# Ledger of designs, part 38: miniprotein binders against q6w4x9r395to579

Target 1, 185 residues: q6w4x9r395to579
Amino acid sequence: GHCSLEGGSFVTTFDARPYRFHGTCTYILLQSPQLPEDGALMAVYDKSGVSHSETSLVAVVYLSRQDKIVISQDEVVTNNGEAKWLPYKTRNITVFRQTSTHLQMATSFGLELVVQLRPIFQAYVTVGPQFRGQTRGLCGNFNGDTTDDFTTSMGIAEGTASLFVDSWRAGNCPAALERETDPCS
Short names: E, the ipSAE of ESMFold2; O, the ipSAE of OpenDDE; V2, 0.75 times the mean of E and O plus 0.25 times the DockQ between their complexes.

## First folded at step 5 (miniprotein)

Design S14
Fold by ESMFold2-Fast, scan of step 5:
Structure S14 (fold): chain B 185 residues (1-185), chain A 91 residues (1-91)
Amino acid sequence: as target 1 above (185 residues)
Amino acid sequence: GSEELFERAKRLIDEAILAAWEGDFEEAKRLLDEAFKLIEEAARRGLDEKLIEALREAAKLVREGIEAGNPELIELAKYLLEIVYWEVERR
């Protein structure tokens, strides 16, 4: 299955449901019992300088008991807070430069991440068939049905993206910014 | 029975996570100590080994998150408890 984070603030789930993302926090992108060592993939969003996006992806994080791999829009790769030269290898994960504008994180457990660094920071997540029906987070539940892709962290299927997105916030981030903040209106 | 021990241990870890996020690390550690005792009792009573290991892992992640000042480990503990609950609901 394939999930994409594109155009600064757009997400397409594993079941091909598109939605727009709003918020400036770290969010759980993918959780699954198929990820080893309590692994989770996370997405960091911050204020965007792009004219048609208010928030944009600024980093992708793979977090497990052993690793905290951060790939940032500044083309820096760290693990557990330490900068790493590419190609970077662990027992089950390899991060390398696929092209001059793309990094790839390959794993032994059926997860693959491709990050576009330029002209816009974007991420593409691929998971093997063993993940079918066993994913949670912003990328959806990968069950072949788009009607329940907005399943919150509490297991409730929502009709709108806003409640879904807010339920997957990781940590004590500030609430999503108000939309009605026109300076002169 | 062992199911009661599992539910009590999960509840204690949930409470420990909340206490840690509220900055009450002494209460969080106290709750974790109680959870560890229940997990080991459940193991002795023959609860599913995979569920026991997930609960033990969750409790350890909260403790390590507090000790290391790493809130992401506490988030992983929350993730594990959600997966354990999801797994139990599916059985």
Scores: ipSAE 0.000, ipTM 0.121, lowest interface PAE 18.7, mean pLDDT 70

Design S15
Fold by ESMFold2-Fast, scan of step 5:
Structure S15 (fold): chain B 185 residues (1-185), chain A 91 residues (1-91)
Amino acid sequence: as target 1 above (185 residues)
Amino acid sequence: GSEELFERAEELIDEAIRAAYEGDFEEAKRLLDEAFKLIEEAARRGLDEKLIEALREAAKLVREGIEAGNPLLIYEAKILLWEVYREVKKR
């Protein structure tokens, strides 16, 4: 399944439902029991400098009990607040430069993230078939039914994006991103 | 079958939208050209005119969005593609 965050404020769910939202917080993109150690993928939105968008994606975060990997629009990758040189490898996750304008986070557990850095910051989430019907968050429930893609954190299917988006807001709003520079020796 | 043509055309336009958002306008145009061929084949076979019109409109909006540098037009195309996807899935 594919989920995309494009053009600053446009989202397409795993079941191909598109929507547009306005927000300046950290939001849950994807939670699933298939993610190890209570893992979750999150998106950070802030006020936009992008034409035709009031708010835009500024960072993507993968958070688990072990890791807090932040990939930001200024091309900085951190884990647990410490800057990392690419390629960066943990036991189950590798972050590397896929092209001159794209970073990739590959995992051993069926999640792949591709981030476009230029000309606009965008994210593409791919999950394996084991995630079918086992996802929740802004990327939808991946159950093959587009009518319930706006299922809130309380399990209620909404007809509009506004209440759906608000329900997936993470606890730190507005989000403060951990920004680290490469350390000087 | 007819659903196969509509599904493939929808997929090509969706891929063109991704290429356009990535700034790869040559690839986006190539994918749109492939989609237009499938749409015209569906028209020649007398397939569902409403689906054909929606796919043509989506492809035109992507092209217009690229030419005008307007991502809102590309987003409108995405909405039309979702309506096509839902309609084909129903059938």
Scores: ipSAE 0.011, ipTM 0.374, lowest interface PAE 9.5, mean pLDDT 76

Design S16
Fold by ESMFold2-Fast, scan of step 5:
Structure S16 (fold): chain B 185 residues (1-185), chain A 91 residues (1-91)
Amino acid sequence: as target 1 above (185 residues)
Amino acid sequence: GSEELFERAEELIDEAIEAARLGDFEEAKRLLDEAFKLIEEAARRGLDEKLIEALREAAKLVREGIEAGNPLLIYEAKWLLFEVYREVKKR
């Protein structure tokens, strides 16, 4: 399956359900029992001043018990806070420059990430067939049914992207709200 | 006026990109045809030639991406639309 994070904050899930959101936080893109050592793929969004979107992707993070690999829009790759020269290899993960504008993170466990650095920072997530029906997060549940792709971290299927996205916040950010203006009498 | 036509054309190209990404190439082509009509009308009304050329290039990239089965061209079109939007909103 394929999940994409494009432009400011356009997301297409593994089941091809498109949506946009306005949050500024770190969000869980993908959790699965197929990821080793409690691994998770995460996306960091911040305010955007020059796009159609109010927010934009600024970094992608792969976190496990052993590794915290961060690929930033400034083209820096770190693991556990230390900058790494490319190609960077661990036993199960290789990060390398695929083209002048794209980095790739290849893994031995069926996950592949391609990051477009220029002209706009974007990410593309590919997972093997073993992940079918076994994913959770912003990329959806990969079960072949788009009607439940907005399944929250509590296992509830929502009709709107806002509640779905807010449920996948990782850490200490304020929740994105549907309404920004409070009504007054 | 011409700005309204520009906004509608940009919106149609964005919708065509989404349709193409979902594999609905017939809908994407229909939306592109509508966008081209609005681009030509905006050109007739004297919209900035650089903006017109950028919209035409974006629509062309989406069409070529569909025909070639090359998603990189579709992503390039998306980037070009953001650059066009930035130019329009620049102060």
Scores: ipSAE 0.000, ipTM 0.101, lowest interface PAE 17.0, mean pLDDT 72

Design S17
Fold by ESMFold2-Fast, scan of step 5:
Structure S17 (fold): chain B 185 residues (1-185), chain A 91 residues (1-91)
Amino acid sequence: as target 1 above (185 residues)
Amino acid sequence: GSEFLFEIAKYLIDWAIREAEEGDFEEAFELLMEAFRLITEAIRRGLDEKLIEALREAAKLVREGIEAGNPELIERAKELLERVYEEVKKR
């Protein structure tokens, strides 16, 4: 399966459901029992005057009990807060420059991440067949049915992207839906 | 197991070839030496003298290819490393 984060704020799930959201937080992209040591892939979104969208991807994070690998739009790679020069290898993960504009994170457990650094920061997630029906997060549940791709962290299928996205916030940040309210309504 | 190390080495070799094609021979050399290290480590875990000799020959082809600016030598090194990977998978 393939999930993409493109054009600043567009997401296409593993089951090929496209959507867009406007949030400025860290969100869970992928959690699965197939990931070792309680691993999770996360995306950080912020406002950007350089991007075509008001909400843009600024970093991708892989977090487990052993590692916190951050790949940011400024082309810095860190693990557990320390800058690493590429190629960088851990026991099960290697981060390397695939082309002059792309980084790749390859793993031994069926997850691959490709990050486009220029001209706009984008991410592409590939998972092996063992992940089918075993994923949760912004990339969807990978069960072959797009009607339940907006399943929240509490297991409820929503008809809209905003409640789905808010349920996958990983940090203490304001809800996307509360960004702009009419004070005189 | 060691299969993972060979998969990573293959990725590094493909990356190195692209860097060499773009004229970045210093980066290509660094990537190929890292691939050599990973494959050597994998083979040492199951020690095979013939495969170690093949890795030494691949490293020589890489050094000569970069020094001469000859992509054909780098491509030959890749083919040799791919054969080493396939041989290990049989075991």
Scores: ipSAE 0.000, ipTM 0.083, lowest interface PAE 23.4, mean pLDDT 70

Design S18
Fold by ESMFold2-Fast, scan of step 5:
Structure S18 (fold): chain B 185 residues (1-185), chain A 91 residues (1-91)
Amino acid sequence: as target 1 above (185 residues)
Amino acid sequence: GSEELFFEAKILIYEAIWAAREGDFEEAKRLLDEAFKLIEEAARRGLDEKLIEALREAAKLVREGIEAGNPELIFEAKMLLREVYTEVKKR
């Protein structure tokens, strides 16, 4: 399955349901029992008007008990707060430059992430068939049924994207985001 | 380079889809016109033929969907944009 984060504020779920993202925070894109060490993929959004959208993707984070890999729009890759030169390899994860404008994070557990750095920061998430019906987050539940793609972190199907998106916030925003990034300055 | 033009055109097509959803059909049309210009420039600079064909077809489907009031064509465009990226990167 494929999930995409494009044009600063557009998301297409694994079940191919498109929606426009609205908000400025860190959000859970993907959680699954198939991810080792309680792993999760997360997206950081900030205010921007690059593609006529109100919010833009500024970083993607893979977090587990062992690793915190951050890929940011400034083309810096860190793990556990330390900058890494590419290619960067751990036991199960390799981050490398796929093209002059794209980074790829390849894993041994069926998750692939491709990040476009220029001209607009975007992310593309691919998961293997073992993830079918076993995902949760902004990328949806990957169960082949689009009617429940807006399932919140509490397990409730919502009719609107805004309640769905807000339920997947990973942090106390926007106070924390404004202190760290100052997106309006 | 030509890959930057590809992603710029792709973004314009997504923005056109969302402008149309907001009811701003003049802005959607303007964005599609800009996308077509970037697609032709990318083709002149030697961007992969499969990427060019997919962008042209997607932009065409969005324009036709807007003109006909047919959201199914817009959905088909969205699927094409996702599909071609994966196939080209597989190479």
Scores: ipSAE 0.000, ipTM 0.167, lowest interface PAE 15.2, mean pLDDT 73

Design S19
Fold by ESMFold2-Fast, scan of step 5:
Structure S19 (fold): chain B 185 residues (1-185), chain A 91 residues (1-91)
Amino acid sequence: as target 1 above (185 residues)
Amino acid sequence: GSEELFFEAKILIYRAIEAAEEGDFEEAKRLLDEAFKLIEEAARRGLDEKLIEALREAAKLVREGIEAGNPFLIMEAKRLLTEVIREVAKR
């Protein structure tokens, strides 16, 4: 299955449900029992320079009991806070420069991440068939049904993206609430 | 080399998608025209037929999505581009 984080704030789930959200926090993209060492993939969003109401992806994080690999929009790759030269290899994970504008994180456990650095920072998550029905987070539950892709961290199916996204916050930061435009200021 | 044409065309298509999502349809169309020129040059040089076909289809979906005002065609183009990136990464 494929999940994409594109155009700053657009997400397409593993079940191909597209949605947009506004939030400035770290969010859980993918959590699964198929990930070793309590692994999770996370996305960091911050304010966009284009519009006061826009947010954009600024980093992707893979966190486990052994590793905290951060791939930043600034082309910096760190593990456990230490900057790494590419290619960077661990026992089960290799991070390398695929092209002048793309980095790839390849794993032995059925997860692949491709990060586009330029012209726009974007991420593409690929998981093997063993992940079907075994995922949770912003990328959805990968069960073949798009109607329940907004399942919160508490297992509740929501009708709005904002409540769904807010439930997957990984840090102590402001809630991702629906923005309302006030034309009379 | 030849692979630079694929990467430039892919980047132009992503830039076109971003312009379209921001409502700048004239800039999106301009970027797509440039992408089609690079795709045609890659085809002329006899580069990988499968990658050329995928990039051409993705660019076409973005153009049709803009013309029809249909964001789902643009989303389908993104999905196709994700598959192209995956295939290139595995080669």
Scores: ipSAE 0.000, ipTM 0.170, lowest interface PAE 15.8, mean pLDDT 73

Design S2
Fold by ESMFold2-Fast, scan of step 5:
Structure S2 (fold): chain B 185 residues (1-185), chain A 91 residues (1-91)
Amino acid sequence: as target 1 above (185 residues)
Amino acid sequence: GSEELFERAKELIDRAIEAARRGDFEEAKRLLDEAFKLIEEAARRGLDEKLIEALREAAKLVREGIEAGNPELIFEAKIELYEVYWEVRKR
């Protein structure tokens, strides 16, 4: 299956359901028992320019008990807070420059990530068939049915993207500020 | 020392999450109770307050998830625990 994070805030799930959202948080993109060491793939979104209603992808994170691999729009790759020169290899994960503008994270466990660094930061997630019906998060449940792709972290299928996306927020995010009165801008 | 208590509490919370995933809520509650005891001991021995707060929050979310039958809270606890683990490694 293929999931994409494109054009700042567009997502297409593993079951090919497209949607868009306007959040500024870290979100669980993919969680599955098929990922070793309780792994999860996460996406970090932040404000786009001066517009309070637009957001863009700024980093992708692979987090497990052993690793915190961060690939940021600044073209920096870190693991557990330490910058790494490419190609960066662990036993089961290799991060390398696929083209002048693309990085790839290849794994031994059926997950592949391609990140476009420029001109717009974007991510493309590929998972093997062992992940079918075994995924949760922004990329959907990969069960071949788009009608339940907006299944929240509580297991409720929603008709709209906003409640679905909010349910997959990871960690503590500041309360959303009103669009017209962001006191921090 | 306090770092060993942190690692043991983390392992108990992680095991509680796995027990809850299997539907073994009695085992999950038992493991959480042991984790809370270790967190209190680590606090008494002066473990970093941020680490203690994160462990308490993770244990609380797992407990709430079990009581409510709510997988969202259990997954939040897992992410919270990993963030704490990363923060310890970072330091």
Scores: ipSAE 0.000, ipTM 0.191, lowest interface PAE 13.5, mean pLDDT 72

Design S20
Fold by ESMFold2-Fast, scan of step 5:
Structure S20 (fold): chain B 185 residues (1-185), chain A 91 residues (1-91)
Amino acid sequence: as target 1 above (185 residues)
Amino acid sequence: GSEELFERAKELIDRAIEAARRGDFFEAKILLYEAFWLIREAAERGLDEELIFALRMAARLVRTGIRAGNPELIERAKELLERVYEEVKKR
């Protein structure tokens, strides 16, 4: 299965359900029992341009009990807060430059992430067949049916993207939260 | 500065040579690709033209050796890289 984060604010789920949202926080993109050490893939969104109605992807995060790998739109790769040289390798994960404009995170557990750095920061998630029906988050449930792709973190299928996206907000997003409470905005 | 950038590129090529000697061509490929990227960045930022030429030639020899299945080219890359390093050390 393939999930994409494109054009700043568009998401296409593993079951090919397209949607758009407005958000300035960290969101759970993919969570699954198939990911080792309680792993999760997350997406960070922030305001784009002068318009406050538009938001865009600014970073992708892979978080597990051992690792916090952050790939940002500034082409910086960190793990647990430390900048890493490419190619960067852990036991099960390798982050490397795939092309002059793309980074790839390859894993031993059936997850691949490709990040486009230029001209627009975008992400592409690929998962193997073992993930079928075992995913949750912004990329949907990968069960072959688009009608329940808006399943919230509470297990409820919603009719709208807004309630769905808000339910997948990660517990802490200090930068986005500070901007939302700015008295000048 | 420029010395640190040279050391980074050399380290990547050295690691690529060792990976190729072990038959780990995937590891060698991603190390070489990052080395070529850093060499291009260094050239655009005014790093020594002689060093850029030598690093690029060493990386290309490793790549060609892997593609052609010719370990002699990989050994020639190692020799070139060591000679360049010794010259830089004397400066």
Scores: ipSAE 0.012, ipTM 0.539, lowest interface PAE 7.5, mean pLDDT 80

Design S21 (at its last look DockQ between E and O 0.01; V2 from the best seeds 0.00; counts 0 for: pae O 13.2 > 1.5, placed apart)
Fold by ESMFold2-Fast, scan of step 5:
Structure S21 (fold): chain B 185 residues (1-185), chain A 91 residues (1-91)
Amino acid sequence: as target 1 above (185 residues)
Amino acid sequence: GSEELFERAKELIDRAIEAARRGDFEEAKFLLDIAFYLIEWAARRGLDEMLIRALRTAAILVRRGIAAGNPELIERAKELLERVYEEVKKR
């Protein structure tokens, strides 16, 4: 399955449900029992430009009991607070420059992340078939049914993106503002 | 796009060949692992099937050459990459 985080806070879930939100928090993108050591993939959103109504992706975080890998829009990669030169390898994770504008994080457990650094910071998440029906977070539940893709952290299927997104906040941040999905995208 | 992905994969394989020639098999294997990650990502994105097959074949030949202590396999990988690179340049 494929989940994307593209400019302007657009998200497309593993089951291909598109939505938009406005937020300035860290959000859980993906939790799964298939991720080792209580692993989770997270996205950091912050204010963009001079507009108070615009937010954008500024970092992607992979967090487990052993690692806190942060890939920032400034092209800095850290693990547990220490800057790392690429290519960088842990036991199960390798981070490297895929192209002049893209970084890739490959894992031994069926998760893959590609981050576009320029011109706009964006993220693309790929998971193997073992994750089917086993995911939670902003990227949806990967069960082949888009009608329950807005399943909150408490297990409730919502009809709107705003309650869904707010349930996946990883901090004491302000509530996200729902934005209209662009019908021409 | 596809040209840059091919060039990056070729660069990684070339660096792996040079590491193997120096006897640094740990570095060579690490670079090949990275090349395989990139190649498989590109394949899922629909990069030209012929380019993907050439890159996979070259990387496999280098890996096998290292494992078997056979420099002929490594040289065959280099020749394949150079032929395919010449074809890509014409596009």
Scores: ipSAE 0.410, ipTM 0.781, lowest interface PAE 2.8, mean pLDDT 83
Fold by OpenDDE base, look of step 6:
Structure S21 (fold): chain B 185 residues (1-185), chain A 91 residues (1-91)
Amino acid sequence: as target 1 above (185 residues)
Amino acid sequence: GSEELFERAKELIDRAIEAARRGDFEEAKFLLDIAFYLIEWAARRGLDEMLIRALRTAAILVRRGIAAGNPELIERAKELLERVYEEVKKR
């Protein structure tokens, strides 16, 4: 399964459903029992301009009981608040520079993350087949059905992205705005 | 901040307890999964250690209650959360 965060405000789920939202919060991208140590992948969005529609991804966070790995748009990688030099390796996670513009987080448990640093901060999440039907968050449920990707944290399928996205907030933030735009445009 | 994470975690644990009470253990487990890393996040953000311990304990009790089929542990978790809530109100 492949999930992408592109263009500042576009998301494509594991089931290949595209949508757009504008929010300035931390959101759960991926939660799954397949992630060890209560792990979850999160995305941090912030304002990139003066208007409410000017939002962008500013960081990706992998949070578990043991680690809080943050990859920020300024290329700083931290774990539990401490800056780390690359390549950085934990017990089951390795963060390294893939290219001059890309960082990669590789794991031993079937999660891969590629972060494009320039020109736009973007993220690409890949999960193994063992994650099928067992994922939750903005990346969807990875069950091959796009119609139920907007399942909230309460298990309710929503028709709009805004309510769906808001349900996956990790904090108390303003409501997200939905804007249907072709991510390929 | 840490307080927001606390409230979120507490809410999730409460919902997990309710889910467990109605026999929806899958939902409870899911909610607890989220609660645990929020608790850890709150801890790293400087939330009071006592609150962190209480939330963690409550969440663990719910998990154990589900795993062991012991509703008493779940109720114990609820009681603990209620005490935490009262303590926070006093501050």
Scores: ipSAE 0.000, ipTM 0.175, lowest interface PAE 13.2, mean pLDDT 88
Fold by ESMFold2, look of step 6:
Structure S21 (fold): chain B 185 residues (1-185), chain A 91 residues (1-91)
Amino acid sequence: as target 1 above (185 residues)
Amino acid sequence: GSEELFERAKELIDRAIEAARRGDFEEAKFLLDIAFYLIEWAARRGLDEMLIRALRTAAILVRRGIAAGNPELIERAKELLERVYEEVKKR
């Protein structure tokens, strides 16, 4: 299954349902029992330059009980708040530079994240077949049917992207707090 | 493009070879793991099947050379990579 975050504001789900949204928050992109230690993949969106109504992807976060890996548009990779030299490995996660413009987070549990850093910050999520029908979040439920991909965090299928996206907001938008505690300065 | 992907994978394997030559087998293993991740991603991106097979073979030869304590296998991996590198440059 493939889910993509492109053009700053466009999402295509694991079931190939496209939608667009704008918001300044952290959203749950993917949750699944297949992710160890209560793992979740999250996407951070913020204002995109001078446009008053547009937002774009600024970071992707993998969070579990063991790790908080942040890949941000300023090209800094952190784990648990500490900047890391690439290639970087934990027990089951490796982050490395594929090319001059792309990073990859590879895992032993069937999740792959590829981040395009330039010309614009984009993300590509791939999950193995064990995830079929077992995903939740902005990437949808991976059940082969686009009509219920807008399933909220309470398990209610919505007909519009706005209610669906709103239900997947995480906390008080921790991306701003993460940037304010820059470990490199 | 495909040349960049091949060159990056080759660089990782070359670094693993040099680590193995120094006896840094933990570093060599780590670099090979990354090389395998990149090779499989490149295969999905449609890098030529011959190039993918050559990269896999070279990485496996280094791994086996380390495991068996056999530097001949490591040198064969280096020779294979250099021959295939010239093939990439011709295309």
Scores: ipSAE 0.145, ipTM 0.623, lowest interface PAE 5.4, mean pLDDT 83
ESMFold2 (binder alone), look of step 6: mean pLDDT 85; pTM 0.842

Design S22
Fold by ESMFold2-Fast, scan of step 5:
Structure S22 (fold): chain B 185 residues (1-185), chain A 91 residues (1-91)
Amino acid sequence: as target 1 above (185 residues)
Amino acid sequence: GSEELFERAKELIDRAIEAARRGDFEEAKFLLDMAFRLIETAAIRGLDEFLIIALRYAAWLVRRGIEAGNPELIERAKELLERVYEEVKKR
């Protein structure tokens, strides 16, 4: 399955449901029992003013019990607060420059992340078939049905993106900004 | 402190797991609702991001296990909570 974060504030879920939102927080993008050491993939959004919205993706974070890998729009990669030279390897994760404009985080547990650095900071998440029906967060539940992709952190399926997105905030951030209309509705 | 909020949230989730194991799903859902409210309070009061994510995920696993009739998800939640608790105690 494939989930994308594009054009500043557009998200396409693993079940291919597109939506957009406005927010200035860290959000849980992907959490799954298939991720080792209580791992989670997160997306950081901040104010921009030059994309489809007033907010844009500024960093992606992989957080587990052992690692906090941050890939930022400034092309800096850190783990646990320390800058790393590429290629960077841990036991199960390798971060490397795929092209002059793209970084890739490859894992041994079925998760792949590609980050486009230029001209617009964007992220692409690929998960193996073992993740089917086993995901939660902004990328949806990967069950082949788009009607329940807005399942909140409380386990409730919502009809709109706003409550869904707000439920996946991580930490002390302001609520997401007023939403524009859904791109497909 | 924020570690007190972590302890309280963990206690509620542990109690929800025990309620679910004995088939008391109404009590389990009530305790999970209380846990989610405490987790939101802990986030506002600055409990670290990893702990907030871990608590939310554990609570979600219990709720999903109940709704899907899958006790394996409930056992995963128990294992997650115990591992996170050990990490917190050793900090």
Scores: ipSAE 0.000, ipTM 0.213, lowest interface PAE 19.3, mean pLDDT 76

Design S23
Fold by ESMFold2-Fast, scan of step 5:
Structure S23 (fold): chain B 185 residues (1-185), chain A 91 residues (1-91)
Amino acid sequence: as target 1 above (185 residues)
Amino acid sequence: GSEELFERAKELIDRAIEAARRGDFEEAKRLLDEAFKLIEEAARRGLDEELIFALRIAAYLVRWGIRAGNPMLIERAKTLLEIVYREVKKR
C-alpha cells in the first residue's frame, strides 16, 4: 500500500482516503507490529511563510529502540542526533539519494520511504502486503475500508479528520528536530 | 491474562516517566526496555490491538522525549496512558 504527504498539508491514506492536515506538531504516521524494534514513522509539521498553506511538512522521523533517523527539508540526515553522509547504512536500513531531488530510505522489513526535497518537501510511504490490516497512524489502517481510516490512537473511528489528527500528536514540534544531546549531568 | 499484562506494562511506563522526571534516565531506559518486552508478550497473548498500539506509542514518546531532551513528549505519553487506562476500567 501507498500513503502520501503532499502539497504541504495533504495526506492520502493506504486505503486512498484523502484529507487535509492543519497541525503544527510531530505526528505518528505509521505504527505496526511488522516494524522491528518497536519502530514507528513520524512526520513533523510547522508553519510556512512561503506557501498558501500555513502548515508544511518539515521532517520525517523513523524511530525504533535502536535508531532515530531524521530526514529534514534542509537535506540533513541524522541518526541518534549525529549527521550522516549518504549513502548511510545500518543492518536493516539504507538511506541514499535516489535522484537529484529525492532521498530514499529502504528497509529489509517491507517499509520504503521516498522524500522529495525540491521544489516542495513531500513524503511517500510504501508498505508490503504483510502490513495489510496491521497499520495505525495518520496513514490509516490499511484494511481496504476507507470508512474507518480516521481511527484515533484510542481505537475510535471518527468522521472528521481534526479529532483523528489530534489523537496522533507526539509532542512539541520545534524541539523534535533539534540535535540529540546527552542529558544534563 | 492479557489485561493483567496491560496493567503491568502501564505500570512500567508510569515508573519510567517518574524516573525520567527525576533525571534518572538509565533507570527510565531500563524500565522502557522491560515495558517493550511485556507489550510484545501481551500482543502474542491476544491483547486488544488498540491497547497494544496505545502502549507502544506511549513508550515511544517517553523514549523519544529522553533522547531529544523534550519533556513535552513525556507529558503527552502520560496523558495517553491515563486516557487508555480510564477506558479499560470502564469495560
Scores: ipSAE 0.000, ipTM 0.139, lowest interface PAE 16.7, mean pLDDT 72

